# Designs tried in a protein design chat: VH-VL binders against TRIO and F-actin-binding protein (TRIOBP). Part 18

Target 1, 110 residues: TRIO and F-actin-binding protein (TRIOBP), of Homo sapiens (Human) (q9h2d6r1778to1887)
Amino acid sequence: LNFKKGWMSILDEPGEPPSPSLTTTSTSQWKKHWFVLTDSSLKYYRDSTAEEADELDGEIDLRSCTDVTEYAVQRNYGFQIHTKDAVYTLSAMTSGIRRNWIEALRKTVR
Key: E = the ipSAE of ESMFold2; O = the ipSAE of OpenDDE; V2 = 0.75 times the mean of E and O plus 0.25 times the DockQ between their complexes.

## First folded at step 18 (VH-VL; framework fv_daxdilimab)

Design d4 (from b6 with heavy chain T104Y; at its last look DockQ between E and O 0.60; V2 from the best seeds 0.00; counts 0 for: pae E 6.8 > 2)
Fold by OpenDDE, look of step 18:
Structure d4 (fold): chain C 110 residues (1-110), chain A 120 residues (1-120), chain B 110 residues (1-110)
Amino acid sequence: as target 1 above (110 residues)
Amino acid sequence: QVQLQQSGAEVKKPGASVKVSCKASGYTFTDYGISWVRQAPGQGLEWMGWISAYRGNTNYAQKLQGRVTMTIDTSTSTAYMELRSLRSDDTAVYYCARGHRYGYYYFDYWGRGTLVTVSS
Amino acid sequence: QSALTQPASVSGSPGQSITISCTGTSSDVGGYNYVSWYQQHPGKAPKLMIYEVSERPSGVSNRFSGSKSGNTASLTISGLQAEDEADYYCSSYTSSSTLVFGGGTKVTVL
């Protein structure tokens, strides 16, 4: 199975869908992780070695995903995964990387 | 094709209110948002605010807080911008522009603009 | 929210390359990768030319390109043509969750 993998950052705490009027959280709350997209989930690890060791840091259940959209963050290119339970804020280093991830994620959403 | 059809020119007295409409077509209205941008004669662009057609939430420029109200009618795919307590420096062409449902980072389609003239 | 700083005017001959600068602060251009550029011909509505620093919308000529360094974003028009004569405005998302425009630049084709 060829899953999409790569480095991104995620905000430490998922939250409610934010209003654009809210200031983006501090960079100190961002955590860089190795992300692995499967058919039904987005898993993230400390690094690729952790993936091989099955040492999961977190997982987003995409079966409950309702939307994936661009989101303004400082320095990088942000986007959000909206689920029924929470909103996850992620960022990629380039617009192209973000685009690829958003496209990949949207394919998993009903 | 995406189109934003704006209401016609307005002439108002100082202290009056104006409400400009923007009818959207050619796309799913609720998948995006609408921003309003104005341009005084011979001047630059000024962002006024934004409204999401998805959630209905708004964000207004601080300068216009209390005087501006943005609304949407999803049944007619129409956005409205009301500006109250008009003064002469509100004279401008007012544009509606399509943004995103969760943000106003850029605007990919624009209306043709509505001239609002405020004069005594 | 003060406007971003653009040169009042820039000129070039047909076929030349010109660059328009857009200078802000760490709270806008320098802090976010959400800089856009708009072209406006006299009596017409603005047209989106570049978004997110360097992305081109469909239908926009590849003669237009965008970049950013520090607090300054740049729009480059290569192979200048008569039709490129217009006003150009930059914009940026801000840390105050607002959008700010530049003062505009008049591009003249000699």
Scores: ipSAE 0.687, ipTM 0.906, lowest interface PAE 0.8, mean pLDDT 93
Fold by ESMFold2, look of step 18:
Structure d4 (fold): chain C 110 residues (1-110), chain A 120 residues (1-120), chain B 110 residues (1-110)
Amino acid sequence: as target 1 above (110 residues)
Amino acid sequence: QVQLQQSGAEVKKPGASVKVSCKASGYTFTDYGISWVRQAPGQGLEWMGWISAYRGNTNYAQKLQGRVTMTIDTSTSTAYMELRSLRSDDTAVYYCARGHRYGYYYFDYWGRGTLVTVSS
Amino acid sequence: QSALTQPASVSGSPGQSITISCTGTSSDVGGYNYVSWYQQHPGKAPKLMIYEVSERPSGVSNRFSGSKSGNTASLTISGLQAEDEADYYCSSYTSSSTLVFGGGTKVTVL
């Protein structure tokens, strides 16, 4: 079990697979969350206190994840999680943070 | 080791078509995409378009839309670029370059190029 | 014409540092962290030297560094050597979901 936690931002509306979305002209907004990786999902919370109380803001089911890969976004360092039903766009503050998250997430993709 | 082996040089007349191949080896083909970039003699680089080796979806430079078709064959790990209705200003070296599965952000490995000469 | 502006040539003596500029707009260089630099020796394919503004691929000398400020990216070559004599191209992802190259810079080692 490879637990990982940290701050990232996510677009508040996932894209439809297999379509990337243009983030700068979209109605979607970047929302900062506290992300927690489990063995089967990526959960996100308002902060670590909300995590302790199990008050989810959202959850990405990694069991249906088909790909995790870099994606161009405005300014920060973006990547996408592709699942059967949706494409989630996230961003990290540095390329190193993005790399570490992609590596951890890819271990759940067979 | 990662290699992109391109087909040999071609000489064409205006109005003809050309299809250049790019055979990948040394990596998992479907984890990446292939871009095509051309360079006219003595000139700079021009991005032509991209294809995902995963799903076969494409994005073409607008200047070439309607004249170019990019395809893949995952069974042979080969990408193809076909340019139709050739003109003399299509004379260039055509490169395939490995990029990201869903994008064309940067190209870490390049083929050696295929010279296509279009002359009357 | 090229969408990104580079000087036509830059020269330096062995051991010195040189810097190549690459100027775009807020819709490309200024708006994305997907600026790359390629080295091309005569008769050869381009080689990736810098990606994501400042990241160096494995096997590329730390004499090569990248940065950007506003709409202008820069490639710096320190400790200039004869083998650095080549053409250098910048590239950037754009808000129209295309990729554009600069016009190229010939580096001459005196």
Scores: ipSAE 0.046, ipTM 0.733, lowest interface PAE 6.8, mean pLDDT 87
ESMFold2 (binder alone), look of step 18: mean pLDDT 93; pTM 0.948

Design d5 (from b6 with heavy chain N57Y; at its last look DockQ between E and O 0.52; V2 from the best seeds 0.00; counts 0 for: pae E 6.0 > 2)
Fold by OpenDDE, look of step 18:
Structure d5 (fold): chain C 110 residues (1-110), chain A 120 residues (1-120), chain B 110 residues (1-110)
Amino acid sequence: as target 1 above (110 residues)
Amino acid sequence: QVQLQQSGAEVKKPGASVKVSCKASGYTFTDYGISWVRQAPGQGLEWMGWISAYRGYTNYAQKLQGRVTMTIDTSTSTAYMELRSLRSDDTAVYYCARGHRYGTYYFDYWGRGTLVTVSS
Amino acid sequence: QSALTQPASVSGSPGQSITISCTGTSSDVGGYNYVSWYQQHPGKAPKLMIYEVSERPSGVSNRFSGSKSGNTASLTISGLQAEDEADYYCSSYTSSSTLVFGGGTKVTVL
């Protein structure tokens, strides 16, 4: 099984879709994690060693995903995973990395 | 193909209101948003605001707060922009443009523009 | 909202490369990777040429490229052609979840 893996950051507070008048301005809320995309979930770990040790920091259930879309964040390239339960805000260091993740996630969802 | 068909030119007096329409076709209307941008004669582009066709979120330029209202009709895939209390400096070509469903980031398709002339 | 700063005009000969600068602040160009560039010919609607600093929409010539450093974004047109003569506007997402345009740059092909 070849899963997509890589470093990204996730906003510490998943929640409802933000109002368009509100933006993420603080980087202190961002947490860098090692992300692993499986067939039904996006798992994230402190690092690849934590993945090997199965020390999961978090998991997004993609079975309930309704949308994956670009989202404006400071400095990096943001996107959001919309699920029935919450909206998760992530960011990648480059536009290309973000594109690859969004594409991979959309393939998993649909 | 994506198309944004705007209503025709308008001539208004100061103090009046104008409502410009923008009918979208060639894509799923609710998957995007609509922004309005105006351009006074011989001047640059000015962002007026944005509305999401998905959830109806709006965000207006601060200088137009209170005078502008953007709406959508999903049944007809049409966006509307109403500008009230018109002044002479509101004379401009008004463009609708397709944008993101969750924010006003960039605009990949534009209408041909609607000239609104405000004069006594 | 004050407009982003662009040079009033830039000129070049056919085949040359020219660059248009777009200077903002840390609240717009410097804070977000959502800088866009639009080309506008007389009597026509603007056309998206670059989005997210350096991405090109399909159908846009690879002669157009974008970059950003600090609070200044740049549009470079290589291999300048007569058809490139137009007004060019930059735009940026802002920390207020709004969008701001530059004052525009008239590009003349000598």
Scores: ipSAE 0.821, ipTM 0.929, lowest interface PAE 0.6, mean pLDDT 94
Fold by ESMFold2, look of step 18:
Structure d5 (fold): chain C 110 residues (1-110), chain A 120 residues (1-120), chain B 110 residues (1-110)
Amino acid sequence: as target 1 above (110 residues)
Amino acid sequence: QVQLQQSGAEVKKPGASVKVSCKASGYTFTDYGISWVRQAPGQGLEWMGWISAYRGYTNYAQKLQGRVTMTIDTSTSTAYMELRSLRSDDTAVYYCARGHRYGTYYFDYWGRGTLVTVSS
Amino acid sequence: QSALTQPASVSGSPGQSITISCTGTSSDVGGYNYVSWYQQHPGKAPKLMIYEVSERPSGVSNRFSGSKSGNTASLTISGLQAEDEADYYCSSYTSSSTLVFGGGTKVTVL
């Protein structure tokens, strides 16, 4: 149910809730991962082989997700997942990929 | 229907302040941000700043830092822009425009504008 | 903040295509996919015609199209009509998390 997979990039350092402000003093790096959406989390892996072996690179708990929304990033199509613990910034290669991911994520959240 | 209703025209003297209101309706106010954009007579559009209706985060144009304050009142779904220490080159139509909750990307709905005239 | 560069005016005859340029830098037009175009008729508020470089809001004619290459975005109006006579402004998100407008282009239908 709500299963979706695909390549995206994520900033390696999530932000603190609430939302990002004008001030930026930290530098984050984009890391490309294979993302897998479940009914309760967004898991990500080095590739689909790592997914098959359940060798996680990371996981976003969607049970506490409060918002999924577009976010400006350089040269890609960014969006954020807001949770009670952190704000995660992801990017997709095309606007359509981003739209499809936002739609799928919004169906999974409360 | 999304609507942004702005307060009426103002005439001010140099050195005074003006506060323009922008009452939103037809959508969930806290899901979006409000930008303020002004246009001097015969001139182009100038972005002044943005406020998130979510948590009141603001980002102002550098040249207006120290003179502008943007606020929200979620109980009335109203955004406000106050410009202080007015001078004659602040004469313009001031628009509010609906934008993104977390930043200034594009503006899908605009108020009709509020003319502010500053004359000595 | 510096304005984006647009031509002061562009003219065409009914049925022709015209193109309006909007030149910025790698810190705005070249760096982000948040370039927008607004139409403004005399005495009226601006109207969003194009967002995210090339997307049309519902209700905007497909005669309007947007693109960019490098640091220059373009708005093309095909099948020019008298109602297209207006001022047109581009805008872009910037690396300082601000927004900048172009100087505006007056379109005259001859």
Scores: ipSAE 0.077, ipTM 0.756, lowest interface PAE 6.0, mean pLDDT 88
ESMFold2 (binder alone), look of step 18: mean pLDDT 94; pTM 0.954

## First folded at step 19 (VH-VL; framework fv_daxdilimab)

Design e1 (from d2 with heavy chain G103W; at its last look DockQ between E and O 0.60; V2 from the best seeds 0.00; counts 0 for: pae E 5.1 > 2)
Fold by ESMFold2, look of step 19:
Structure e1 (fold): chain C 110 residues (1-110), chain A 120 residues (1-120), chain B 110 residues (1-110)
Amino acid sequence: as target 1 above (110 residues)
Amino acid sequence: QVQLQQSGAEVKKPGASVKVSCKASGYTFTDYGISWVRQAPGQGLEWMGWISAYRGNTNYAQKLQGRVTMTIDTSTSTAYMELRSLRSDDTAVYYCARGHRYWTYYFDYWGRGTLVTVSS
Amino acid sequence: QSALTQPASVSGSPGQSITISCTGTSSDVGGYNWVSWYQQHPGKAPKLMIYEVSERPSGVSNRFSGSKSGNTASLTISGLQAEDEADYYCSSYTSSSTLVFGGGTKVTVL
């Protein structure tokens, strides 16, 4: 069951938990993906066609997600997904898109 | 609903210290942070620093580094701000304000303020 | 001293729209979308009117709106009313993970 889909960008290097700060490495880059939320993971693809073909670019395991919260990023509307193993930093083009994603992700957090 | 109850007015001499309390109610204290903001008579707002009620970590304004200590007591849902080595230009109303759990982004609820007067 | 520049005063007649500017740098207003505006009546604590550039908290009139362009954020009060007479402060998140206020603007309703 897919609860929500949409375009966002993600930093290619996750941070270490339990830090709320993400230290950006010199190799960190924003990568745009098509994100698909399920009840246990946030999957992401090159586009919706890749989603239909199940050609993943990556996946965030939400089973150990502990927090989803706003995070300041340059020029966009960022947020972080905190899990037991890593902290992921994503960004959306508008505050409304970010708000809707945070709300959806918080609902799937155990 | 959300309330930040601050301690009463203080009168201090130069060189003394003051510790202002801020008791939170109506929300889960550890889900947020507390900032301290002061306002000298007839002047604007000056951000002093911030403490996370979640982790207890702090971030202080550079101007006040070394003179300020912010603490929390999660058992009483109370934040404290101590300012040491007081000077006459520390005379101000001191506010506590609720903010983001991790970052100093904005302050959605404010205490009524605590007047601290530093006079000889 | 504030890092953000606001006009010392702005005035308008009832029913008019007024705009208050808040100018910073690329390290604060220009770089991040965490600009907020506070209203303060004499003898009272500040009240949050706008956060994250343009978001309005519950219970704040839609006569208050925010925007930014480059390094300058703006608060617009439409349909000016007598109770809008107050001091207004902008604030911004900074690249050093701190917060700065503007110097304040006295709004006078003529």
Scores: ipSAE 0.199, ipTM 0.792, lowest interface PAE 5.1, mean pLDDT 89
Fold by OpenDDE, look of step 19:
Structure e1 (fold): chain C 110 residues (1-110), chain A 120 residues (1-120), chain B 110 residues (1-110)
Amino acid sequence: as target 1 above (110 residues)
Amino acid sequence: QVQLQQSGAEVKKPGASVKVSCKASGYTFTDYGISWVRQAPGQGLEWMGWISAYRGNTNYAQKLQGRVTMTIDTSTSTAYMELRSLRSDDTAVYYCARGHRYWTYYFDYWGRGTLVTVSS
Amino acid sequence: QSALTQPASVSGSPGQSITISCTGTSSDVGGYNWVSWYQQHPGKAPKLMIYEVSERPSGVSNRFSGSKSGNTASLTISGLQAEDEADYYCSSYTSSSTLVFGGGTKVTVL
């Protein structure tokens, strides 16, 4: 099984379920993590070594994912994972990386 | 096919108000926002503001604060823009435009525009 | 909310490549990757040509491309054609959670 993996950043505090707004947050709350996409979840670790050691920092349950959309963040390329429980804000270093992640994540949306 | 149908041309006196409508079709209205952009004769585009069709949140251009009100009617998939205390420099073609999903960072579909003429 | 700076006019011969610049600040063009470009023919509504600096909507010719460096975004039209004669406007998201347009550029095909 070849799951999609790679570096991205996640905003420290997940937001509430979707509330469309032009307001964006740009703070030092961004944290870089190693992300691993599985069939039902997006897991993230401190790094690939942590993944091998199964030292999970967080997990987003994609079974409750309702949408994945682009999102404005400063400097980088942001997007949000919308779930029934919360909205998670992530960012990638390039547009291409973000595109690949959004496409991969949208395949898990039911 | 996404369509934004705007109301007809308006002629107003200075000090009056105008309310332009924008009926959306061809997509899930509540998943997107609507922005309003105007263009005075022979001039460039000016962003006026944005409204969410999901929550009704608004954000207006600073120069129009207190004078503009944007609303939506989800039952008819229609957005409205009211501009009060009209003056001659408000004469312009007013466009409604669909924004990106959930936000209006750019405008992918536009109405044909509504000419509003303010004249004594 | 100051307008973005565009050249008043740019001209080229058929088949040539031209570039339109759009200069802002670190609070808009330089701060976010949410620059858009619109084409407007006389008496018509604007048409989205580029979004997120360099992304093309479906149906837009690959002769149109976008880029950004620092506080300046650029729209390049390659293989210039008669139908490309129009006004072009850039737009950017701002740190004030607003949108701002450039002054517009008249493109003439000689």
Scores: ipSAE 0.663, ipTM 0.899, lowest interface PAE 0.8, mean pLDDT 93
ESMFold2 (binder alone), look of step 19: mean pLDDT 93; pTM 0.950

Design e2 (from d2 with heavy chain R55Y G103Y; at its last read DockQ between E and O 0.56; V2 from the best seeds 0.00; counts 0 for: pae E 4.1 > 2)
Fold by OpenDDE, fold request of step 26:
Structure e2 (fold): chain C 110 residues (1-110), chain A 120 residues (1-120), chain B 110 residues (1-110)
Amino acid sequence: as target 1 above (110 residues)
Amino acid sequence: QVQLQQSGAEVKKPGASVKVSCKASGYTFTDYGISWVRQAPGQGLEWMGWISAYYGNTNYAQKLQGRVTMTIDTSTSTAYMELRSLRSDDTAVYYCARGHRYYTYYFDYWGRGTLVTVSS
Amino acid sequence: QSALTQPASVSGSPGQSITISCTGTSSDVGGYNWVSWYQQHPGKAPKLMIYEVSERPSGVSNRFSGSKSGNTASLTISGLQAEDEADYYCSSYTSSSTLVFGGGTKVTVL
């Protein structure tokens, strides 16, 4: 199986669902990771070598995903993954990359 | 086909209020937001504010705070913009425009505009 | 919020390429990749030409392209045609969760 993979950034801590129109202005909490999308989860690693070594830094359970939406961030292209447990804030370097990820993730929304 | 049908032209006296309507069709109303933009004769575009068709929350231009109210009626897929305490410099074409559900950063469909003339 | 700065007018001959600049601050154009461009012919409503700096909506000619560097966004029109004669407005999302327009640029085809 060929999973979608690529570099993105994620905020260190999952947050509560924010009100619409809120923005993220701080970049101090952003961490760059190598992301791997499977049928049921979004895994992220330090890099592709860490993936091969199965050294997981984090995982988002997409089985409880309720929404994937654009999100305002400074100097990047942000989006959020809403699950039953938490909201995860991510960002991509280009709008095209973000679009591809959002489209892929929305297919897992249940 | 996405359409935004606006109400007809208005002529008002200074101090009066005007309420412009914008009926949306051709898409799921609550999946997007509505922004209002006005253009005085021979002038540029001015952002007035934004409303989420799903959440109902609003954000207005600071210049218009206290004088403008934006509302939505999901049952009729219609957005409304009320501007109070009208003055001559409020004379403009008022546009409603479709935008993102959560943010006001681009508008892919526009109404044809509603001319509001304020004169004594 | 003060308007973004655009040149009052830009002109070119048919077939040429022209560029319109849109200068803001770190709180709008320089802070977010949410810059849009609109074309407006006399007596008509504005038409979205570019969003998120460089994305083109379906149906918009590939002669229109967008870019951004620092606090300045740019709209380039290649292969200039008579029908391109119009007013062009840039816009940007702001740190106050609002939107600001540029002053507009009149494009003349000589």
Scores: ipSAE 0.713, ipTM 0.910, lowest interface PAE 0.8, mean pLDDT 94
Fold by ESMFold2, fold request of step 26:
Structure e2 (fold): chain C 110 residues (1-110), chain A 120 residues (1-120), chain B 110 residues (1-110)
Amino acid sequence: as target 1 above (110 residues)
Amino acid sequence: QVQLQQSGAEVKKPGASVKVSCKASGYTFTDYGISWVRQAPGQGLEWMGWISAYYGNTNYAQKLQGRVTMTIDTSTSTAYMELRSLRSDDTAVYYCARGHRYYTYYFDYWGRGTLVTVSS
Amino acid sequence: QSALTQPASVSGSPGQSITISCTGTSSDVGGYNWVSWYQQHPGKAPKLMIYEVSERPSGVSNRFSGSKSGNTASLTISGLQAEDEADYYCSSYTSSSTLVFGGGTKVTVL
């Protein structure tokens, strides 16, 4: 099992599948969270103490994940997690952090 | 061995249309998008537009809106670009290029180009 | 006319380093980390040299490097060789989800 933790930001309103947006929505807001990757989900918390207390802010079900790919966002390094139910947009502070997260997440994609 | 095989050179009169084909091989066609880029003689590169082979959605350069149509035939792994109402300044080499599955970012493999000459 | 401004030409002697600039706006080069560079020899199709500002595709020499500061991206060719003589184009993702090219730079190896 490959576990990974770290700070990232996520747009507060996921997109509708299956077709990703051709343009970036201007109404979404970025929220910073502490992300924790498990074998079946990507969970996120306010911080690491919230993780210790199991006080979840949200969860992305990776069992339905169909793709993980780069996505252009302003001034950061964005990517999307495509699932059957929604498209989630995240960003990392560096391209290396994004690459490492995409690699880890893609292990769940068929 | 990724390959983009384009149709042969075309000679057209002003007002006609041209449809250039781009047959992909050596990869899973629906995993990538196709862009079309043209280059007039002695000039630079001009992005024309893009089509997702997965979804079939398109995005065109603003100056070509209304004159260009890009399509995909997944059964033959072929992309098409049709340019209508041709003018002499449409004379160029037309390239197809493989890009990102969902978005227009960069192009890692290019066809050899198709010369389209528009002459009176 | 080109959306991105490049010098018309740059020259250097074998073994030297040269740099090609590509200046856009905050709506393209300055706003996103999706700048790419293409090399084109006469009569040939373009070849991708750099993507995402500084990433090098496999098979491209490490003599080629990319960077960005503000609205200006740069391609640096170290250890200039005769085969580097070509036209070079930058491109950038834009806020309208389109792509634009620079006007091109002719590199001459003296």
Scores: ipSAE 0.424, ipTM 0.850, lowest interface PAE 2.9, mean pLDDT 90
ESMFold2, look of step 19: ipSAE 0.370; ipTM 0.834
ESMFold2 (binder alone), look of step 19: mean pLDDT 93; pTM 0.953
OpenDDE, look of step 19: ipSAE 0.687; ipTM 0.907
ESMFold2, look of step 21: ipSAE 0.187; ipTM 0.762
ESMFold2 (binder alone), look of step 21: mean pLDDT 93; pTM 0.951
OpenDDE, look of step 21: ipSAE 0.631; ipTM 0.899
ESMFold2, fold request of step 26: ipSAE 0.246, 0.094; ipTM 0.799, 0.755
ESMFold2 (binder alone), fold request of step 26: mean pLDDT 94, 94, 94; pTM 0.954, 0.953, 0.953
OpenDDE, fold request of step 26: ipSAE 0.661, 0.637; ipTM 0.902, 0.898
ESMFold2, last read: ipSAE 0.177, 0.201, 0.285; ipTM 0.784, 0.791, 0.815
ESMFold2 (binder alone), last read: mean pLDDT 94, 94, 94; pTM 0.951, 0.954, 0.953
OpenDDE, last read: ipSAE 0.646, 0.658, 0.614; ipTM 0.901, 0.903, 0.896

